# VHH binders against q9xw16, part 243

Target 1, 132 residues: q9xw16
Amino acid sequence: MSGWNAYIDTMTAAAPSIKRCAIVGAADGSVWARTEADNVFKASEEELKTFVALFNDVTQVPAKGADIEGVHYVVPRTEESLIFGKKENTGFFAVKTKSAVLIAVYEGPNEVAAQVRKAVESMQTYLNNAGY
Key: E = the ipSAE of ESMFold2; O = the ipSAE of OpenDDE; V2 = 0.75 times the mean of E and O plus 0.25 times the DockQ between their complexes.

## First folded at step 22 (VHH)

Design la20 (framework vhh_7pa5_2; at its last look DockQ between E and O 0.87; V2 from the best seeds 0.81)
Fold by ESMFold2, look of step 22:
Structure la20 (fold): chain B 132 residues (1-132), chain A 119 residues (1-119)
Amino acid sequence: as target 1 above (132 residues)
Amino acid sequence: QVQLVESGGGMVQPGGSLRLSCAASGFTFSDYWMYWVRRAPGKGPEWVSTISGSGERTYYADSVKGRFTISRDNAKNTLYLQMNSLKPEDTALYYCAKEEHDVGWPDYWGQGTQVTVSS
């Protein structure tokens, strides 16, 4: 999955406030690539399978929130292919493409979060246009 | 400039009702998701409810679902929270809020209006 690592690098370069991120299969949550070393994205296979299934109906997500890396996030709203959550000064953005879910975990104020959203959605658009 | 002004708070007995209002100005109200957030004494902010710009989509925290109703009147630039069956744990400062950065979380707040539920 060396080729998918380049997309991880692209997102983290575009939004340096991303602390951890991953690209996972939309059908099963399998990890195609993730940040590693001191910033390992550490969600379990079972957690990721549960997480990607939330995209089957994003309108149900706000009632219960979402879990990633063992952390529970409040999700006050969603959009068609986007789930985003908050836990204190941290948060995540997750977007679905044709074949994958892109997950970025960040820390910082909301103006920083806006840069993370833009980076993740730019990659979403790129992968969708490429057929992924 | 953006202004959010809450009103309608007060003292009420358990089981009672209150209707909160929020007068909005300085932005195109109907284009924005709006929120109610509350802060109980000694606690951090707690998300209560969300409404889309058109009013067609609403979401509620589990603790208030079935008891609270968020609504908006876009012609009057006003957000509402109808609170029924109030409980002591609903006691808090209630804020009208909006997003400034379109990141799915409110980050601009009004002054707040106090709701106190006590026998």
Scores: ipSAE 0.698, ipTM 0.860, lowest interface PAE 0.8, mean pLDDT 92
Fold by OpenDDE, look of step 22:
Structure la20 (fold): chain B 132 residues (1-132), chain A 119 residues (1-119)
Amino acid sequence: as target 1 above (132 residues)
Amino acid sequence: QVQLVESGGGMVQPGGSLRLSCAASGFTFSDYWMYWVRRAPGKGPEWVSTISGSGERTYYADSVKGRFTISRDNAKNTLYLQMNSLKPEDTALYYCAKEEHDVGWPDYWGQGTQVTVSS
């Protein structure tokens, strides 16, 4: 297991409501690690390239929403390094580090989603401090 | 307890205007992101607009951008939605909603106010 896979495991352990997640390159959307087996993160590299480019101007994302794994999510607001979307009882959190984007897709109510945000932002902080 | 009460809805012709209000109580209004969300007949909830606690940050769905304006008066604990150039497709029950968990979606919703746009 790669070092990046360990970070996937850390996030999923911290937030059991995460269904799928991935760590991708912020520059090009290349997949560094992702959930696999029964919980395969299915976004294509093309889609991920488009997705990570959203961080170039997060203020424009709410108007159009965001697509992950062929699913369209509404994005009611953004933060400088955070894009989070909602669709029915599902959603995603995507955070940007110095060199990566962490994406977590989850299922559950807002109380559970809060745990997911905490998990990905904790990882964001850790990776930033580590220079990634 | 959290209470959100919408008002200002009604029937207008296409091209008309309405101003919705939401009276909030039971929480420190200025500390929370507020939302307008609408539900048209036979459809699920549709996000309309978001505003930060201070009112400095606002976001709009593409479908209403340029026509709707979200604002708030924290001294009056009131949220507003100015709706101009209304279209038939804007017909919906409009909800004022409060975000509690900071997850990019509201938790508490009002009873809604009906907006009908028809010639």
Scores: ipSAE 0.894, ipTM 0.947, lowest interface PAE 0.5, mean pLDDT 96
ESMFold2 (binder alone), look of step 22: mean pLDDT 87; pTM 0.879

Design la21 (framework vhh_7pa5_2; at its last look DockQ between E and O 0.97; V2 from the best seeds 0.88)
Fold by OpenDDE, look of step 22:
Structure la21 (fold): chain B 132 residues (1-132), chain A 119 residues (1-119)
Amino acid sequence: as target 1 above (132 residues)
Amino acid sequence: QVQLVESGGGMVQPGGSLRLSCAASGFTFSDYWMYWVRRAPGKGPEWVSTISGSGERTYYADSVKGRFTISRDNAKNTLYLQMNSLKPEDTALYYCATEEHDVGWPDYWGQGTQVTVSS
């Protein structure tokens, strides 16, 4: 197991409502780690390249939404290093670190979504402090 | 408890204008993001617009951008939606909403106000 896989495990353990998640390069969308087996994160690197580019101007994301794993999510608002989307009873949180983007796809109501946000932002803080 | 009451809906011709209002109570209005969401017949909820607590940040769905303006008066605990250049596809029940969990989606919704755009 790579060091990045351990961070996937940490996030999924912290928020059980996470169905799939990935850590990708902020520059190019390359996959560093992702959930596997029954919960494979299925976004292509081409899709991820497009996705991570959204962080170049997050203010424009709400108008168009965001696509992950071929699913379109509405994005009612953004933060400087945070893109979060919603579709029915599902959603995603994506946070940007110095060199990475963390993406967590979840299922459940807003109460459990809050746990997902905490998990990914906690990891964001940790990685930023570590220089990543 | 959180209460949201929409008003201002009605029937207008294409190209017309409406101004929706939402009276909020039961929470510190200025501390919360507010939303407009609409539901057309036979369709699921569609996000329309979002505004930050202070009103400094606003976001719009592409379908309404340039035509709709979200605003708020925190002194009056009121949310507004100015709708210009209305189209038949804007016909929907319009909901005022606010979020509690800070997850980018509302938790509380009003009962809605009907907007019908028809010639």
Scores: ipSAE 0.894, ipTM 0.947, lowest interface PAE 0.5, mean pLDDT 96
Fold by ESMFold2, look of step 22:
Structure la21 (fold): chain B 132 residues (1-132), chain A 119 residues (1-119)
Amino acid sequence: as target 1 above (132 residues)
Amino acid sequence: QVQLVESGGGMVQPGGSLRLSCAASGFTFSDYWMYWVRRAPGKGPEWVSTISGSGERTYYADSVKGRFTISRDNAKNTLYLQMNSLKPEDTALYYCATEEHDVGWPDYWGQGTQVTVSS
């Protein structure tokens, strides 16, 4: 398949521990693609608009954390284009590209989380190089 | 073998101060992000503060910002937490921690040092 759904498939294949993921517009949080069927990514449009705005200054995120799919995550640190959060045995990684934000939600130990980070950052690099 | 040993806890009255220390060994201390995490009685872990390997980046939970200061001395392999204006809700076991997997959450923890804030 072509279009944005193929990128969802690439990330989930690279890190099978990803439970849900999405590609959303960096400007407004509009959903370009997401996991579907039994693993629907179900964040609201209002929540996603608030979430992508966190990338305007990632250094301010740790103080209050972040919300995705109605779940609040602690964010102990950030990196320039990366926000990642933790709640119990679950977490998320979100990276910003030129035009988009890639969001992956996972469950598992830190070794599993590391695989998810690699998958999301590989796609970030690919999309940035492609002009997205 | 990674070792993290916290010290400096104790009992203080509200408004008091304590300085926690964490002696680190078994790894290249200056290469790693360090964390303070606390656990109140009957509660799960609560992230308190984070510092980068060089000490140039620091982050604080909103509940402690302005009252707590994280710092490190890389020549002495020691992490610190200066806690001022202590409140009863700061009562907890305080853990020094670090990560290996670069995922924004610790892999290694000390045994903790108890801080009790009570009249």
Scores: ipSAE 0.800, ipTM 0.905, lowest interface PAE 0.7, mean pLDDT 93
ESMFold2 (binder alone), look of step 22: mean pLDDT 87; pTM 0.877

Design la22 (framework vhh_6fv0_2; at its last fold request DockQ between E and O 0.96; V2 from the best seeds 0.89)
Fold by ESMFold2, look of step 22:
Structure la22 (fold): chain B 132 residues (1-132), chain A 119 residues (1-119)
Amino acid sequence: as target 1 above (132 residues)
Amino acid sequence: QVQLQESGGGLVQPGGSLRLSCAASGFTFSDYWMYWVRQAPEKGLEWVSSISGSGERTYYEDSVKGRFTVSRDNAKNTLYLQMNSLKPEDAAQYYCAAEEHDVGWPDYRGQGTQVTVSS
């Protein structure tokens, strides 16, 4: 299990309800790793650049929400390093580390979403401790 | 058990004001993010406003920002929504809602209170 793809596998194993996820550069949204093949994370480079810039001031995000994979999500609140959104029975969690943004898209009720949050925040902590 | 009871809806003219209240019981009110959401006929639920347990952080969707003010009185276990400069597009059933799972979306809502805006 080498490279950035191992972290994708770790997150999806920790929270099986994750449908798609990615690790992208915090400065520019460049894709370091993502789910592929039949479950490809299909956000464009332009969309990801716009998305990671939201972390410059997370307090501004709720007014207009956020777009990922061409889907608009409402974002009723944020936390210092966390943007999370909802669209019907789907949602996302995005957490910022020192160098990266971890994005997980899931489907399911709030009880399921709580496990997704735990998985992405565990990885956030791990990467921050590793200097990323 | 969690109970949320909205009140204060009614009929107002465009440009008018209403203050909605939500009485909460069955949980430690001050520990919870609270929400206002609304639903117009044949539309989905629309998020309106959020407020942290302490009341120190508030958020508004773009179309109500500057016109609506969310607040809470933790001593009275009551959530409020002051709605000013009401527009016809604000007409909806308004729901008070509470978040339990810490995922940025509410788990519980009340039965709602109707806001009608007409000339």
Scores: ipSAE 0.832, ipTM 0.917, lowest interface PAE 0.6, mean pLDDT 93
Fold by OpenDDE, look of step 22:
Structure la22 (fold): chain B 132 residues (1-132), chain A 119 residues (1-119)
Amino acid sequence: as target 1 above (132 residues)
Amino acid sequence: QVQLQESGGGLVQPGGSLRLSCAASGFTFSDYWMYWVRQAPEKGLEWVSSISGSGERTYYEDSVKGRFTVSRDNAKNTLYLQMNSLKPEDAAQYYCAAEEHDVGWPDYRGQGTQVTVSS
């Protein structure tokens, strides 16, 4: 298993409500690691390229929302390195590191979503400190 | 406990204006992101606008941007939504909502106030 796959495992273990997860290049949306098998992260490279570009100006994201895996999410607010969306009982957290974007798609109520945010932001901090 | 009470809804003609208010109690109002959400008949809950605790950051859905203005008075524990240039598609039950879990979505909302737009 690649080092990046291990980070996927770490996030999914920390937040069981994560259904799918990916680590992609912040510059181009290239997939470095993702959940597989029954939980395949299905976003295309083209979609991911568009998605990671949202971090160039996160203040504009709420007006239009964000698409992941062909699903449109509302984005009521953003942070400088955080885009998070909601759709019914599902949502996503996407955090940007120095060189990567971590994306976690989850299912569950806000209490559970909070655990997901914690997991991805913890990984964000770790990777940033590691220079990634 | 968190309590939110919306008011200010009503019937207006297209192009008209309404100002919604939300009285909040039972929590430290200024610490919470607040939201306006709406639900039209046979449609799901729709996000309309967000405002940070201090009021310095605001966000709007694209369809209401330029027409709606969210604001708050933390001294009065009140949230506002100024709605101008109203359209028939803006007709809905409007809810004031508060976010507790910091996940980009509200946790609590009031009973709502009805906005109807018709000629």
Scores: ipSAE 0.911, ipTM 0.954, lowest interface PAE 0.4, mean pLDDT 96
ESMFold2 (binder alone), look of step 22: mean pLDDT 82; pTM 0.820
ESMFold2, fold request of step 24: ipSAE 0.797, 0.821, 0.811; ipTM 0.903, 0.912, 0.910
ESMFold2 (binder alone), fold request of step 24: mean pLDDT 81, 81, 81; pTM 0.815, 0.817, 0.815
OpenDDE, fold request of step 24: ipSAE 0.910, 0.910, 0.909; ipTM 0.954, 0.953, 0.954

Design la3 (framework vhh_7pa5_2; at its last look DockQ between E and O 0.94; V2 from the best seeds 0.88)
Fold by OpenDDE, look of step 22:
Structure la3 (fold): chain B 132 residues (1-132), chain A 119 residues (1-119)
Amino acid sequence: as target 1 above (132 residues)
Amino acid sequence: QVQLVESGGGMVQPGGSLRLSCAASGFTFSDYWMYWVRRAPGKGPEWVSTIYGSGERTYYADSVKGRFTISRDNAKNTLYLQMNSLKPEDTALYYCAAEEHDVGWPDYWGQGTQVTVSS
C-alpha cells in the first residue's frame, strides 16, 4: 500500500457514506490512489484529466456541471478550490490541494454529505500543510 | 420553522416574461444560499439558479443563463427570479429552496409555483 492509499482510508473512515474516492494529480489527473475492490473508483485518466482542468476556472463549472465515472452531476455553485456536485441521492466533493485533487463520491442526504465535505476538506488542509 | 412560499407563476406565451417571488421566514434569510429549482412533468428536479449574500455570487444553469436573473431583498426576506424570453421547455413547477448544510444543495423547499409557457 502506497502512502496515498492511507489517505484514502482516512477519508473513508471519517465519512462512511463515501462510496468511492480517489487522489489524483492536479496537473494531469493521474491516479495516485483510489478505492478498490467492491468500491473501485472507475473514472478513467482521460476523464480525470478533463475534470481536474475544471479547477482552472471554477466559475464556469456550474453552467455545465461535471462528470465523474461517466455520471453527470449538477453543480449549483463552486468555491475556489472546491467543486461539488449533486445527482439524486448521490453527490461528490472534489477539493484541490497544491498538487492534488481529492474526489469523494457519496450517497445519502445532506446531513451525511456534510460529513463527507468535512472529511475531504480536513484531508485537503492536512496535505496542503504537508506541501502537497 | 422554515417556511418558503412561492408566487408569481402563471401562463405566458413563448418569448414572454414572468417574475417569481419567494417569501421566506423562520430563519436568517441573508445567511443562506438560496435556490430556484424546477420540475417539469415526468422529469426530476432541475437546478435553475443559486444566489448568496446580497447577490454578489450568482450561478445559473446553462439552459437559463442569459434569460433568467436571480436576485434577493434581504430586508424583505424575499427571493426573486426574473424570467425573460421564456420557452415552452421552461414549463415546470418552480421551487424556492434554502441550503442549510453547506453541501451545494438545498434542504428546505417551498410548495412551488407553476409556470406554463405555451402558445
Scores: ipSAE 0.900, ipTM 0.948, lowest interface PAE 0.5, mean pLDDT 96
Fold by ESMFold2, look of step 22:
Structure la3 (fold): chain B 132 residues (1-132), chain A 119 residues (1-119)
Amino acid sequence: as target 1 above (132 residues)
Amino acid sequence: QVQLVESGGGMVQPGGSLRLSCAASGFTFSDYWMYWVRRAPGKGPEWVSTIYGSGERTYYADSVKGRFTISRDNAKNTLYLQMNSLKPEDTALYYCAAEEHDVGWPDYWGQGTQVTVSS
């Protein structure tokens, strides 16, 4: 999983407002890589298993929102491979690839959030093209 | 200049109905995700409903699902919220809002219209 850490570094470099992020298995929520040390991504394995299952039908997510790291986010809309949520001045973007879910947690206004979306979707495209 | 102007608020008894309207100008209305968001006095915003396009995509918070219906008339640049079976907890200032940055949260906000549900 050490090779997956390079993808974490690439995303955080592309969007410095990312506070924490992870790459997890789409089937089971297993952690392939995550931010560590001062910025540990703290979601439990049980929470991640529940979270990645939301991608089975993204249209059902807005009714109840989503939880990441024990924080509840409102999810006013979704897109085919994207779940994104807001809590006050923080939020998350999560995108599904063929095998993984990329999760980025950020802080900042909508203009900053747009940079995070771009970084996460660029990595989504790269991993899908690589067969992941 | 983006402008969003809500109307149709008022006082109503529990179980009653109201229809909110939002007149939009200064952007291509049909291209925008539109929102209703409400705020009780002294509270933060609470998302209510979202709509896109000609209404082919709509979403509702669980607290209003089955009672509220979001709709839009793109020829009139108008957003609507039909509120039925109103409850005291629906009392709030209701905002019309529009999303610009594609981040799943609105950027432009109206001034709000007050809905008060009380006996």
Scores: ipSAE 0.809, ipTM 0.906, lowest interface PAE 0.6, mean pLDDT 93
ESMFold2 (binder alone), look of step 22: mean pLDDT 85; pTM 0.861

Design la4 (framework vhh_7pa5_2; at its last look DockQ between E and O 0.94; V2 from the best seeds 0.84)
Fold by OpenDDE, look of step 22:
Structure la4 (fold): chain B 132 residues (1-132), chain A 119 residues (1-119)
Amino acid sequence: as target 1 above (132 residues)
Amino acid sequence: QVQLVESGGGMVQPGGSLRLSCAASGFTFSDYWMYWVRRAPGKGPEWVSTITGSGERTYYADSVKGRFTISRDNAKNTLYLQMNSLKPEDTALYYCAAEEHDVGWPDYWGQGTQVTVSS
């Protein structure tokens, strides 16, 4: 198991409602780690390249939404290093670090989603402090 | 308890205008992100607009951007939606909603106010 895989495990352990999760390069969307097997994160690198580029101007994302794994999510608001989307009982949190984007797709109500955000932002803080 | 009551809906012709209001009570209004969300017949909820607690930042769906304006008066605990250049496709039940969990989606919803745009 790579070091990045360990971070996937940390996030999924912290928030069991995470269905799929990935760590990708902020510059190019290359996959560094992702959930696998029954919970494989299925976004292509081409899609991820487009996705990570959204962080270049997050203010434009709400108008258009965001696509992950071929699914379109509404994005009612953004923060400087955070894009989060919603679709029915599902959603995603995506946070940007110095060199990476962390993406967590989850299922459940807002109470559960709050735990997902906490897990992802905790990892964001950790990686930023580590220089990543 | 949280209460949201929409008003201002009605029937207008295409190109017309409406101003929706939402009276909020039972919570510290200024601390909450507020939303307008609409539901057209036979369709799921569609996000329309979001505004920060202070009103400093606003967000709009592409379908309403340039036509709708979200605003709030925290002294009056009231949320507004100015709707200009209305189109038939804007016909929907419009909900005022409040976000509690800071997850980019609201937790509390009003009963809705009907907006019908028709010739």
Scores: ipSAE 0.888, ipTM 0.943, lowest interface PAE 0.5, mean pLDDT 96
Fold by ESMFold2, look of step 22:
Structure la4 (fold): chain B 132 residues (1-132), chain A 119 residues (1-119)
Amino acid sequence: as target 1 above (132 residues)
Amino acid sequence: QVQLVESGGGMVQPGGSLRLSCAASGFTFSDYWMYWVRRAPGKGPEWVSTITGSGERTYYADSVKGRFTISRDNAKNTLYLQMNSLKPEDTALYYCAAEEHDVGWPDYWGQGTQVTVSS
């Protein structure tokens, strides 16, 4: 899905602190698009399948945290369609749409993380309105 | 400006109980997600528990689930942590913290209250 790469570009342009990101299928974790080359998003298909299944009940996530790209993150709270985690000065935001999960990995302080959240949620809204 | 003041720490034997309090001021307390985070000697911060502004949802790290209870009294601007069945590994400086930026991690921190569990 070559058109999905434009959405990767939109998110990274909106929040330059995004180091890596991906759009994956909500049902199976299949990669629809991701950052590539020097910024390749390296999560395996099996890791992504496990990760997207966390959205089946986000209230269970804080107890154990979450893994992405082989990195373990603490997840102190979740929201209905949002899982976000921290490890030291890095973190991730993951939001669910009707068909997809958007994942962005960033580095920086909380005010930088807030820009990442805004970028990812703007895309979430856009894709939901488009039927995805 | 923003003030978070913990109290209620102390020394206790394994199996004992302790109740921590955190007095908050300088912000609309009921609008904020609140946290307990602890730091054991020689270690980085370890998230313990989180509570919504209204108190309707709580979350716990697996290591404290079933033993610790987070609560809040929004009329008194006070956050609590009831700690039961304390273990030596619970020994740490316990911080009250508040989230400003909606990113799932605190921005404001208290000075901490020491909890020491030893026989």
Scores: ipSAE 0.728, ipTM 0.879, lowest interface PAE 0.8, mean pLDDT 93
ESMFold2 (binder alone), look of step 22: mean pLDDT 88; pTM 0.884

Design la5 (framework vhh_7pa5_2; at its last look DockQ between E and O 0.94; V2 from the best seeds 0.89)
Fold by OpenDDE, look of step 22:
Structure la5 (fold): chain B 132 residues (1-132), chain A 119 residues (1-119)
Amino acid sequence: as target 1 above (132 residues)
Amino acid sequence: QVQLVESGGGMVQPGGSLRLSCAASGFTFSDYWMYWVRRAPGKGPEWVSTISPSGERTYYADSVKGRFTISRDNAKNTLYLQMNSLKPEDTALYYCAAEEHDVGWPDYWGQGTQVTVSS
């Protein structure tokens, strides 16, 4: 297991409602780590390249939404380093670090989603402090 | 308890205008992100617009951008939606909604106000 896989495990342990999770390069969307097996993160490299580019101007994302794993999510608002979307009882949190984008897809109500955000942002802070 | 009461809906012709209001009570309105969400017949909820607690940040769905304006008066605990250049596809029940958990989606919803755009 790579070092990045350990961070996937940390996030999924902190928020059990995370169904799939990935750490990708902020520059090109290359996959550094992802959930696998029954919970495989299925976004293509092309899709991820497009997705991470959204962070170049997050203010434009709400108008158009965001696609992950072929699923379209509404994005009612954004933060500078945070894109989060919603679709029915599912959603995602994506945070940008110095060099990476962390993506967590979850299922559940807002109370549970809050736990997911906390987990992802905690990891964001940790990685930023570590220089990543 | 949280209460959101929409008003201002009605029937208008295409190209017309409406101004929706939402009276909020039972919570500190000025601390909450507020939303307009609509539901057309036979369709799921569609996000329309979002406004930050201070009102400085606003977001719009592509379908309403340039036509709708979200605003708020925190002193009056009221949320507004100015709808111009209305289209038949804007016909829906419009909900005022408040976000509690800071997850980019609202937790509390009003009963909705009906907007019908028809010639």
Scores: ipSAE 0.908, ipTM 0.953, lowest interface PAE 0.5, mean pLDDT 96
Fold by ESMFold2, look of step 22:
Structure la5 (fold): chain B 132 residues (1-132), chain A 119 residues (1-119)
Amino acid sequence: as target 1 above (132 residues)
Amino acid sequence: QVQLVESGGGMVQPGGSLRLSCAASGFTFSDYWMYWVRRAPGKGPEWVSTISPSGERTYYADSVKGRFTISRDNAKNTLYLQMNSLKPEDTALYYCAAEEHDVGWPDYWGQGTQVTVSS
């Protein structure tokens, strides 16, 4: 999926604070592309399947939070098509498109996190407009 | 200048109730997601509850759901936390907080009000 790798590169270039990210199928959590090598996005197939299912009702996520890469995040609130979580100075943003879920794991203060949100939502809009 | 001032803490027996208040000023209160976060002795911050700007959406940590109720009065610029069925594990400094950057975590914090649940 060399074409999907370009979207990984675009997000990481747009927000350098992204440490790891992935594009996964919304229905089953299958990995379409991810950061690799020294920055491998290492969530298991089983973890990703349970994670994408959270988008079936995002209002239920805050009670128990969410896990990505074996890390537990608190999720104090959600928005339509957006789940975002916090663990100390790190966090994640996850957005759903028509066919996919984009996941970005970052570290930094809230002003840095805001740029990560912008980058991920820009890609969400682009993929939705492209039919994905 | 943003100010958040909590009140209503105190000592209470297990099973008791308290109502916390937070007076807000220096910003348009009705535009902000508001939070309660607590810090127990020797521990880091623990998220408790979140309320939307309009008050129509509320969220609770699993540990307090069914016992605590977050609310707001936008006409009085005040955030509330009604705490029922209090347990010793609820002992903590409770902070009122407000979110500025739309990243799902607060930026502005009050000084906190102490809640102590003891026999």
Scores: ipSAE 0.831, ipTM 0.916, lowest interface PAE 0.6, mean pLDDT 94
ESMFold2 (binder alone), look of step 22: mean pLDDT 88; pTM 0.892

